# Ledger of designs, part 6: miniprotein binders against Putative pumilio homolog 16 (APUM16)

Target 1, 332 residues: Putative pumilio homolog 16 (APUM16), of Arabidopsis thaliana (Mouse-ear cress) (q9fie9)
Amino acid sequence: MANNNSFSMSTMFNTIQEILNEEPLTVPSPPSRGGYSLFHIRKAEMDIQRIFNFMTGSEDLKDDISVLDTGTLMWMASLMTSDCDYFMVITTNKNGSKTLQKLMGMSDDMDVFFFEAIMRLFIHVMTDKYASYVTIQGMRVFQQDKRELMYDQILRYACFLAGDQYGCIALNEIITDLDDPYYRDQLLDIVANNALLLSNDAYGNFVVQHVLKLRDSRCTRNIADKLCGYCVELSFKKYGSYIVERLLEAGDVPMATVVLDLLACKTEMLIRLARSEYGNFVVCKALELTNEILTADLFYGLVNRLMPYRHLLHRSPRSKIATILDSMSVPN

## First folded at step 7 (miniprotein)

Design s66w (from a01 with L66W)
Fold by ESMFold2-Fast, scan of step 7:
Structure s66w (fold): chain B 332 residues (1-332), chain A 85 residues (1-85)
Amino acid sequence: as target 1 above (332 residues)
Amino acid sequence: SPEEILKRAQELIDKARELMEEARKLLEQGDTEKALELLEEAYDLLERAWELAKELGDPELIKEAWRLIEEVFRLLDEALKLRKE
């Protein structure tokens, strides 16, 4: 998104240059009025370029922003948000994003311009590495009515953002920052309801993992419920195995969901999982945790399924399962 | 090439079938430990064949390799029960 928006801004500058360089076609309108229009276009581009240079320049140049008067702040905000491409060029620039974040919260009147620009460009801003932090800052410093409208947009686009390389990072920060129980619970419910899809996604898995790290018992149980029946399939996959391991660590009920899936699968599949690149960590953790918390039925259920085949497990260079099984004492 | 992968997978399957048949004869003779060794070797070959079948994307070969893995586990279960005796 940042690179595409930068090209769009360049295209606008090139279009203005082309207009200025082309000889005008014969039109019914008086030429003098055309001259005023071209002057205003050129002046606006010079002002926008000055704002761009200020916003994207050295950090030292921005020490004085706190002393800027309301008129100057309103002028800057108006110019930066006068066109979607102008705003995106500034917000997708590392220094521009940082400078904009410092300007936000300084004036409620100025914040209206930034809020409206963010809302018009919500998905584009949220899926950019630097621009996404502008939206996060708005959620921290804007008035409550604006923050709630931004939360509504997050709820609307949560799954799309979770699947994006930068959107997932921004979404995780928003989830962490959100202390409003209504919006937080709604967002967590969206993640949980889509847990299977997200767990299999290259970026969405990080959102599921982040939510599980929050240790929200309701959300974790909902995720476990949605992944019930799929824990073995997920455990063969790199990202899926990480999520299954987190469920094992998340308390008795999520752990039981995972272990019961392991116990429900065919012996051939369970042994293959135990020998697999990612699944061996899941089975090992299931054994360790069920033993530690004294869930004897689940622990011995796993031991009884694995023990007859311990020699096949010894033949796997990545498995610690065979060592665990060998250390077992059978009650006499 | 896909043809070379198919050939290698089939060679592994054929070798595993030989080991499984030898293991069946050893179980009939009461040589449970030797049968277990051959079945473990057959499992390793079939696991490799199943991975190659997946790489090739041949659904019938994937099913065949998996069916044989299930057969090895049936024989392993039989051997393990005899060992307890």
Scores: ipSAE 0.113, ipTM 0.630, lowest interface PAE 5.8, mean pLDDT 81

Design s67e (from a01 with R67E)
Fold by ESMFold2-Fast, scan of step 7:
Structure s67e (fold): chain B 332 residues (1-332), chain A 85 residues (1-85)
Amino acid sequence: as target 1 above (332 residues)
Amino acid sequence: SPEEILKRAQELIDKARELMEEARKLLEQGDTEKALELLEEAYDLLERAWELAKELGDPELIKEALELIEEVFRLLDEALKLRKE
């Protein structure tokens, strides 16, 4: 009904709260001291510090890492992932993230440790500026079975990630990289099904824009269908107007969806949109594209709605639309 | 200042209301072209008032400006119909 936007936002808020409640927020217990001497505990503490220094140091470790034996790599991986706090300190550090990315894919046995740590901390890793690259790297280099489990997590948390300042960036990279048709299509379907919420979100709008750049016909049409009735509202907004302009450029069916929204709105709103900071670009593009591809009904529908108010449009500093309308008049 | 912006917005609204009332009288007298000129001027004033209302973040003033803009368009539509004979 009239409150569809309110209902959708409430649903997304509840989903996010459920996700946050499912994530482990308790600090992992320190390693068990049962069976360990004080010497072994101190040795482990020193080893952890050495690993932190090695991983987070600015030294180029490319050559050093390539010569490390399997036993050393396994030991390092085991130690780094023994505690969620250790793993997060390393992965959220710029150099630590880069070094970890270099270690991933070197050994399937070692990758088990990184995979399990990433899966335990999935949301925390995916919503961090540097740690998110570790997860992206895992999706590129891990064995197929692990990659598929990570894809399942991406599908589960896609909407939450899209709304996060770093999660949206990581999600867009995953969408670009993902060439498995099953997971790609499901992820694109999730974005399309949530296109209205995402288009109005501070970060989610970048995901919708990114998906539209892919020129996937099915997904673009689904996005157009979900934004049907809201194209005018979106066109008043900076990023919403960019999304609507991309729909206009995306072929006959998405273009028709946008133009029909323009034709269905009140005349006052259409003229105000044509004079607005962002909406003028949408109306102008709609006129230019409908004229260019010779969709006469849509072009003349827009012209007929705007023409009676051409003098009002001329009074605006954004007079491109008025100029187009003037070209439709025969000089006497 | 916010007080000065509010005064400017209110002055614009008041002037627009005057122009709209004059336009109504002109439409009753059959002077459609002059009514259209006044209504176009009223729209410019109300659009500016709406921008100032948004700058102030005043929901009541925003609503008032938008309602008057809708009223201007109702009068514009009436004038345009009359111009068709």
Scores: ipSAE 0.316, ipTM 0.767, lowest interface PAE 2.9, mean pLDDT 83

Design s69f (from a01 with I69F)
Fold by ESMFold2-Fast, scan of step 7:
Structure s69f (fold): chain B 332 residues (1-332), chain A 85 residues (1-85)
Amino acid sequence: as target 1 above (332 residues)
Amino acid sequence: SPEEILKRAQELIDKARELMEEARKLLEQGDTEKALELLEEAYDLLERAWELAKELGDPELIKEALRLFEEVFRLLDEALKLRKE
């Protein structure tokens, strides 16, 4: 495995830097001195409190949304999106998020308010456990022009979202839902191009795993190419080993990439991997799959590297690898 | 305690080195099978030390354990070649 320098976190770092330096998308706010009395401010505060109680309160009250007239719904949408804090208080609440999702897609006029608020607060909404589902709903029910602008934001912030605890979950939902081949392919390309960085990230690894589950041949091969030379290193790690196992299962070409990395590493490293907590599953799967699909050169390449050390493998907690090797020594 | 983990890891490394030195002498004497047994025991001790080093997060100790894995493997390779003679 040739790697002259430590892999740069530059893509993730640059994305974070851009986010921190970017001003939020602004919606024109009325001037602070433009006809607003203290009375009007206090009434708005009372009204938003009522909306908050309705949106985040009892489950029974949510069934009554369907009986509200269009004017009332438009007023509610306008008020709850008039301030970033109002919108975030509602969207980050479990019940508020669910209720807001039900309001979305009911009318294009109302959706304008929700779309603008989501776009203004995009990163904050996308990195919250409950608010992220509001954005996902928008991508499902808004008109195509709004959805495309939201897809553009997803492409822009994909690596940052992949590295976030809740952003990675939301990104995976969006990847699953994207049926537009242009945006889907662009998003898959971003994940594949950053596969090494993401596979080593606490949350980004879940995005790589999810993309591999889609069984998209082009994307999977691109991921395999980017992880070539790193499969052994990844296999020592809990989630990295899951990614490598998925590559082994993803067809002949990704499987060969993984197995060739195993064959290219030092014998000491291969045996240490075979005895490791997570790597033993990778080596075992490589043996099983190369044997099952009858890729004799790869199977016997692995057997020949492991066989001299089979006694070390037996000294480990019961290992399926040692059992496979023993079966090669016993004639039928 | 980090200090207790460090002490335990070092004890395992020291024992592994002792077994490796004894194995080297056995290889010089032609006692290949006994040398292999000691080297396999040394490997087990190094694995335990490496896990403790990772728990401690000590880069120098991790590096030392990995260096010793290379060393024990050189001795294993030598012993395996002698056994085939």
Scores: ipSAE 0.213, ipTM 0.719, lowest interface PAE 4.5, mean pLDDT 83

Design s69l (from a01 with I69L)
Fold by ESMFold2-Fast, scan of step 7:
Structure s69l (fold): chain B 332 residues (1-332), chain A 85 residues (1-85)
Amino acid sequence: as target 1 above (332 residues)
Amino acid sequence: SPEEILKRAQELIDKARELMEEARKLLEQGDTEKALELLEEAYDLLERAWELAKELGDPELIKEALRLLEEVFRLLDEALKLRKE
């Protein structure tokens, strides 16, 4: 049984060194063909088990790993990547993922093993809670040629990853870390082109929000353009309303796109939006920002549409809108 | 339960319809202020019914609640015009 209880790293390193430095053994009598085969199988199983215990142990390995020689590192990397299932068992383990991340970047030769394993299992690694951090680390520490091949995979699977609970987190980290304008712009274009679907998704919404936080003017305008005509529909929905609020905060042009959508809709729909659970925050934000920025045409456009229904808006306990309108009303 | 949510939504819709019909009669009689009070109450009830319909995930009930919200809003708009405010 593999145990994740505390163990001595010095003892483990000595055990690994003992295996590597083992002298050729002479046996008292030759084993049977079956016995010889079983000997080799059991030795391989013991080596794999030792690596598993080392990788998944609860001890903090950061300082201890730095004393491992290149031969030991290459041996470990080769064995843990020798089988896809074995690699996934290590990478999906919380401690195994952390230990693997510490080993990455220590040697270009060793990184070849990790890169090849990650590429073969790309979607499985990217969509797991702990294994996804392994790919993120590879994107940061691998050589440029390997990182570019990984970027190609990210572009291929971007929409799928955006919809996954762990893939979206990894994708957002990668978007932040992308310094190559070609790959960055391509990835941002994929997010923008799919902004409507992603804004309605439980996880994809976080990707759109993350991209808007980057304050990339081109991408933000592309998202606003793709969501133009849909801002009211989105504002009735929890995740859609968060995106629309971020567009309102993202500068004059995206703000105007949202406000013009509000002004273009039917008055009944605007009032219902202003009273709705999520839409009230959007309409309130639109009023506050257009007033703050002194965009008089947009501000008074909203006020003039809402003011006749002030009493209906007062009946909603969620709305701050009625209070804003009260400050603008004149005594009869 | 889904059955209790449906029953509650339907009760809210039925009450709103009663208020809307009473408001129409008040508008015909020139009692604009009382009609507005009833229509604002009807709107609140229909908004709650719409929320329950969304919780239930019933597309037909959602559409019915939205149709009635639009209808009560048309009556509100008529009443506000009659008030000359």
Scores: ipSAE 0.291, ipTM 0.757, lowest interface PAE 3.3, mean pLDDT 82

Design s70d (from a01 with E70D)
Fold by ESMFold2-Fast, scan of step 7:
Structure s70d (fold): chain B 332 residues (1-332), chain A 85 residues (1-85)
Amino acid sequence: as target 1 above (332 residues)
Amino acid sequence: SPEEILKRAQELIDKARELMEEARKLLEQGDTEKALELLEEAYDLLERAWELAKELGDPELIKEALRLIDEVFRLLDEALKLRKE
């Protein structure tokens, strides 16, 4: 669930009541909890409330993490990960997420609790605005064996995450941070192989755009190959046009792929694209870049297709293409 | 309302058809420049009708608007050839 008032006092009350009604849990450190009496019930309620308040409290309280002993930190980690709902209440809170990120990497033993909770709740954590950063932090600070298992989960769920409003943001951060060439290349290949689907998705298009900004020549060429034949269709759409413009800017080969799609379409479709809200920017950029790079065959191919209809282009509110055509030094 | 969008799209299509028919007569009479003016106006009207059809989400209306756009464009192409580019 998205971070808002969804995790309320009601959620905390249910978590507290569940723990109070459960059999006593053995925690590795500090002490075990034995039996239930009114004293033990009240103490458990206070301990859970204290941990929650500490984790989700203001920035001022977070300096105190460095003075907590290892046994206390281990006990807190064990308790806050003992229930899925409790872990989610903390991780989906802005301050709780930040505090968890500071605790991660401090102790390998403590990290086991956080790793297991993240892995159990992987999709729920990765699709939340604040909780996703807990997973990202784990990928930065956990031991290599745990990081690789988390990378495997990212690869498994990459397309799902790309299609989610928060998952796509988290995925882009992971793509940027991922230094392991094996996992990075696999993740880039998954994005490229699904480029058509993702480019047409409300959130997935941001992942394609992000990957293109990395200027990885192999991945960019793979994306261009997958979008070949679809560049005109995409250029009529707001985010699809941004992707096509990125391909035009990405070097000679991706640029040629886009321009050849423009040249292969029906003349009516090319003129309608040049007059459209988003497609006019694509056609304009194709003209400008083919002229700048001195790819004369592609530039004159576009000019020869557009020139007979320049009066239709002048009738459009988007007159930049018509202005370019009018400024040409070559005869008709 | 969807009914008002449909009515507006149909009005645009009807007007475009009138302009296309007048343009055909002008081309037959050798008045190529006047025909081009009317066909350019018809093209603008049909693009607007296509946008309204997409807003409405009516597949048959979208298909009809695109068919007419192709038809007016063919007439524009014929007129431009007669003008000797």
Scores: ipSAE 0.334, ipTM 0.780, lowest interface PAE 3.2, mean pLDDT 83

Design s70l (from a01 with E70L)
Fold by ESMFold2-Fast, scan of step 7:
Structure s70l (fold): chain B 332 residues (1-332), chain A 85 residues (1-85)
Amino acid sequence: as target 1 above (332 residues)
Amino acid sequence: SPEEILKRAQELIDKARELMEEARKLLEQGDTEKALELLEEAYDLLERAWELAKELGDPELIKEALRLILEVFRLLDEALKLRKE
């Protein structure tokens, strides 16, 4: 029942009078440094909204883009890259990202706008599901000088990107695409030097796995060296076990690094590993590969360590280890 | 239930401890083959107890199960060494 509303007719009346008493002669002030009129700002906002609608629309826009004149395309590129938020709204949209990728590489003059926007927003673009593909496309279609500057940014932020859910995917595509030995080798060295940290990371492990799949002998050896002493610990973990299995498959030296870690661990740890959800695949693969490559000392080293406890290994319905051991055992 | 899991884990530990004690006596008597059989059974029981202890999140029970598992391996290694003469 108490009136808590303040209705100020006198304040409203005074505000209206102030507006009505504004000086009727407007003298245009010359454009100030870095300033635009409110009219130009509002018009740009409306034009950006139209560009957003165009860029994020259906695939039928592919044909429409090819018909647009160079002046219109240059104006669109300039306007959509004029503000970080505008560019990000377009690039983080699935259709906007795809449409932007099609515009890239059409004109060197237009690519300057896209390149500068990508470089300004590099981390934000690279860590988004759809926007990251815009950067990947730039690395494929931009002129060499621009691509090299983009590679420098990848080297700078490689470990951060590897730890991101979308950045790791984009980084893996970039690693696959890199044909320049200088940038490729530097990037592979960064991954290898950080292999232990990345192998234990929720997303970085995918980068280590991807690099091992490239079968680059120098990088694989460097990764094996960095993971030496940790192969048993990694093998108990889902993604760590995948990395260790890839090292076993990567040639004699990485295989030996893994097997020697297995042979160096305590018997209770080795048996526990062989019975574990993920480690059983590592021990099985170590036995299979050492047998196939005829590294008899490593094969029999593993067999001699596992054989006394072979009946404990029969408890897993998926255990190939028991089958291998049984082929080597004499009754009693 | 947590109470049933604790009871099962404790029963497994108690049985394993009994088997380990019997195995120690057999090793003192030179009956290595029978000692190995009992230690392998004890290991099986303790691994199950250790998994139950982890499910309960009981740090002391986890430590006890792991300590006994390590002791089983020490006894297994002693038994295997004795089999060689």
Scores: ipSAE 0.000, ipTM 0.331, lowest interface PAE 13.8, mean pLDDT 79

Design s70q (from a01 with E70Q)
Fold by ESMFold2-Fast, scan of step 7:
Structure s70q (fold): chain B 332 residues (1-332), chain A 85 residues (1-85)
Amino acid sequence: as target 1 above (332 residues)
Amino acid sequence: SPEEILKRAQELIDKARELMEEARKLLEQGDTEKALELLEEAYDLLERAWELAKELGDPELIKEALRLIQEVFRLLDEALKLRKE
């Protein structure tokens, strides 16, 4: 059984608590050379507290960043990136992330510090709720050479990020923002090539859904090709059914892929799908869309498979399919 | 509780088996319409059992419910074929 106090603190959390709880002692002017070493240590601790308070403080309680000179910006950037743990505690803080995003793009020399820290901590930054937006900002404001290296990292880790709670959100933002056709097409190809794996993943399904919403014809057709043979299996699942419904809506070729999978499956499985919690929406949409687009062979193919079992469909609490079928039958 | 879910699923399966066996006898007697009614009821029970088996996460129970659903469909197909002729 778990205790109420089963939460353990990370190194980052312990570092923050040390910064917040430690009060700098007043050190008088040292009379000896040994005192200079201690004075410098105390000053560094005070500077760490100052930068942490500035970065994590509310918008209303800090100076206007636009008035900071180059020396101050370089000092801040150097201090923030001097320790990986310190950089992470700032970037994973909601206000710290937001403040860092404002500092980025102000100076190319300063951006080198942020870029190198992001690249060193790439997976950790990309899988955090607030820190991931720091990377997204870098892709918007850094110079082209740095952005391309960041795109390379996104391509390298795309599937891993898609499977993460926060990484999938950040990946979707990046997919939407990518204007470079080369990197955009490469990223879309990675999603499409892994569409089956991602569609069955707790978070990856959101990436597939997002890509389908973009209405990119080439990518959508590639996703349909990879999901061919699996549309029925996916349609029994909550998020898998959403993906299949989007394929039905995505044009003639993806729609045909889904409908042909429905027509190829065993009758028992098709009826069970039509009565299921999520699959009934897929079968219903397939009937509606094939009828609306006037793909008569596909529409009547589905009707002919379902019609003999109309009474089983009426017994389901999800009776919309039965209603469609009834509209096609001779009145009693 | 998981024990209550298992008991409910097993009761549904047992009842469905009884209905399927009665339906087989009715089909042999040529009472196709009555057999169809029993098979439709058996299907509803097995679908409920399958949902409970998934909730429980019991692979053997899920497999058993699906196997019985396939048997019901074979009997439904036989009954529908007999009705047509």
Scores: ipSAE 0.307, ipTM 0.758, lowest interface PAE 3.4, mean pLDDT 83

Design s70r (from a01 with E70R)
Fold by ESMFold2-Fast, scan of step 7:
Structure s70r (fold): chain B 332 residues (1-332), chain A 85 residues (1-85)
Amino acid sequence: as target 1 above (332 residues)
Amino acid sequence: SPEEILKRAQELIDKARELMEEARKLLEQGDTEKALELLEEAYDLLERAWELAKELGDPELIKEALRLIREVFRLLDEALKLRKE
């Protein structure tokens, strides 16, 4: 059986490579940072060392951060963002990230430095476990114009971030937090339009699962539409089966999409699915949910397909489906 | 070991082929009930072989196990049809 997950992962890998090929164009070294005398360079490096010690130190030393004067805050913000490597060392450190988040939102003038650094290093920040929370904080506390530019970057890189180990976590938090209808709907549309690719991805499947948990009717129906024809294939896979089970639970239209895929497949594939490690849960749930009075035709459609082979289902350790069928079987 | 898994998968496939051939012969003789029993047993063996083939990661064995599973279903459908005659 061809592994569609391998094809989807190959497609995702190619997308990542295309984005990375463009990354040098979006993260150029700032020209204005050059031209300093050796004296100024050495002083800045020594001051950055002091900032690293403060930012990455214990929380006890940061109690008074809110009482620092505007000049000191501006100086610190300027130094922290003076070099991409320095900013990344601070933001990828657990304590540095937390301290930076506390500094954000204290001054609009200071936030300009943090915003520009985040935008310059967007992919690098968003794909790091601790640095990604700096971007999330910016989306909460920055002025509206800066937040909208950050939303635009999230839309641009959504599919790439969904495929990244840490990017998918950050993307899910942004999806949960985002209440602007324009950006929220656009982001949900991107996830739905790429649902097949993401459902077969090692990390993207978590984004699809997360979006389905939101119970957004429009987005869920769009995901069901994109997965139509693939529900059986996904149900043989661990995370794919979780996605299909969520579609079954998501209302009449998504449920019908899944059940119709089950009814459309060949009998031998349906029985193999019913006996499989993950697919048995999908078939069982489909039977249970369709047993509701409003979906009787779908329920009996499944029963009629499975019943002639009930003995094969009984011969499986995963025999809950056989138990359901037995409850419907009345020998004459 | 991979060698032991391969050997076990081949043994299961070989036994399933024997049962399928005996079932075909029984269907020709009109012994439909016994043919059904053998085909159900062949299916169990082939599904176990398919699981081992997946564990081994052997695409040819996976393909062969699935091909034989489809053939068992054709024979099951034929046997079930004959029971109604």
Scores: ipSAE 0.190, ipTM 0.683, lowest interface PAE 4.7, mean pLDDT 82

Design s70t (from a01 with E70T)
Fold by ESMFold2-Fast, scan of step 7:
Structure s70t (fold): chain B 332 residues (1-332), chain A 85 residues (1-85)
Amino acid sequence: as target 1 above (332 residues)
Amino acid sequence: SPEEILKRAQELIDKARELMEEARKLLEQGDTEKALELLEEAYDLLERAWELAKELGDPELIKEALRLITEVFRLLDEALKLRKE
C-alpha cells in the first residue's frame, strides 16, 4: 500500500505541476458564440479533467493542499465553479466534497466562487449525500453576510429538506450548529408548526426527534400543542412513539398533553396500546414519569384505567406495565 | 404464503369466536371467573389474528379482527361488573 500511495501522490503532484507549467493563472473563458476554436475547447476540457482527477482522488494524498499558491487556488476555484455540471460532479463525489471542504475558508476571494455556486444549486447540493456537507462547511467558514443569505435559503426550503433522505440529515446538522438566535428560532418555529406532518413522514420524523433532543422549552411546547389529539395514534407507530416518549420526558405541559390524550381515549384503545409493540413503551413511560407528588392525579388516572385489565397486560410479553400495576395493588 | 397467513388468521378468529360463545354461556350461569379466563384467551387469539391481518394487508380482515376485539372488551366489561356484584 506504501508503494501505491507513493505512485499516486507523485501522479497528483505531476498533474498540478503540469497545470502550473502551462500558462500561470490560465482561466478558461466561456466559449463565445462564434469565436472559440476546437483547440480552446479541448484545452479547457483537459484542464477541468486534471482538476477533477486532483479533487476526486484519495483524500489521504491531499494533505499538501497548503503548498499551492494563491493564484493556482483562485484559478482552480474559478474553473470548478464556471459550470454547474463541473461543480456538481466534484461536490457529489465523496473525495471531491471532502477536498472542496478543505479549500473553503482559505480565502474570502475564493469563497465568493464557492458561495455563488452553492446558492445557484442550493436544493441539488442540500439533497445530495456528499454535496450537503459542502453547504454545511460554508455556513461554518464563510463571512457573515454570505452565511445569512444561506440561512435565508434554509428557512425557505426547511420543510422540503426535512422530507428528503439527505436533506433531513443536513438540516439537523445546521440546527445543531446554528448560533444566531433569530435564524435558529425561525427554523425551530417552522419545524414545530409542521410537527404533525413531519412526525408522520419517513424522514421528517428524524428532524422532529432531533429538535426535541435540544430541550428547547418553547419549541417542545409548540410541538406538543400541534400533536395534541394525535399522541395515541402516533404511539402505535415506531418513530411516532419515540416522539411521544420525548414529549413525556420533557415534563410539564408536553407530558400533560400526552397523558391527557391517553386518558381521553377509549379503554379498549388504551389496553391495545399498552400491549402493542411500540405503545407499551409510551404507556410505561407515562406511568413512570407521572408517579410523582405533583402529577399524582395523572398517575392514578392511568392506574385506574389499566388496573381492571392487569391480567390481559400480564398475558403480553410486554409485562413491564403489569409489574408497575402489581406494585400498586394487593392481589385477591 | 398469503394463503397460509389467511388460513392461520381465520383459525385464530374461529377459535376466539368459540371461546367468546362459551364465555357468554358461563356469564349466564354466573361463572364469572371462568368466563374472564376464556375472554382473556380469546383476546390473545384476536390480537394475533389482527397482527396477521395487518401482515396480509387485508382491510376487511383487519376490520373484522378489530370488531371482535371490541366485542371481547364489551364482554370483559360485563364480566368485571358482575364480579363486583
Scores: ipSAE 0.277, ipTM 0.757, lowest interface PAE 3.7, mean pLDDT 84

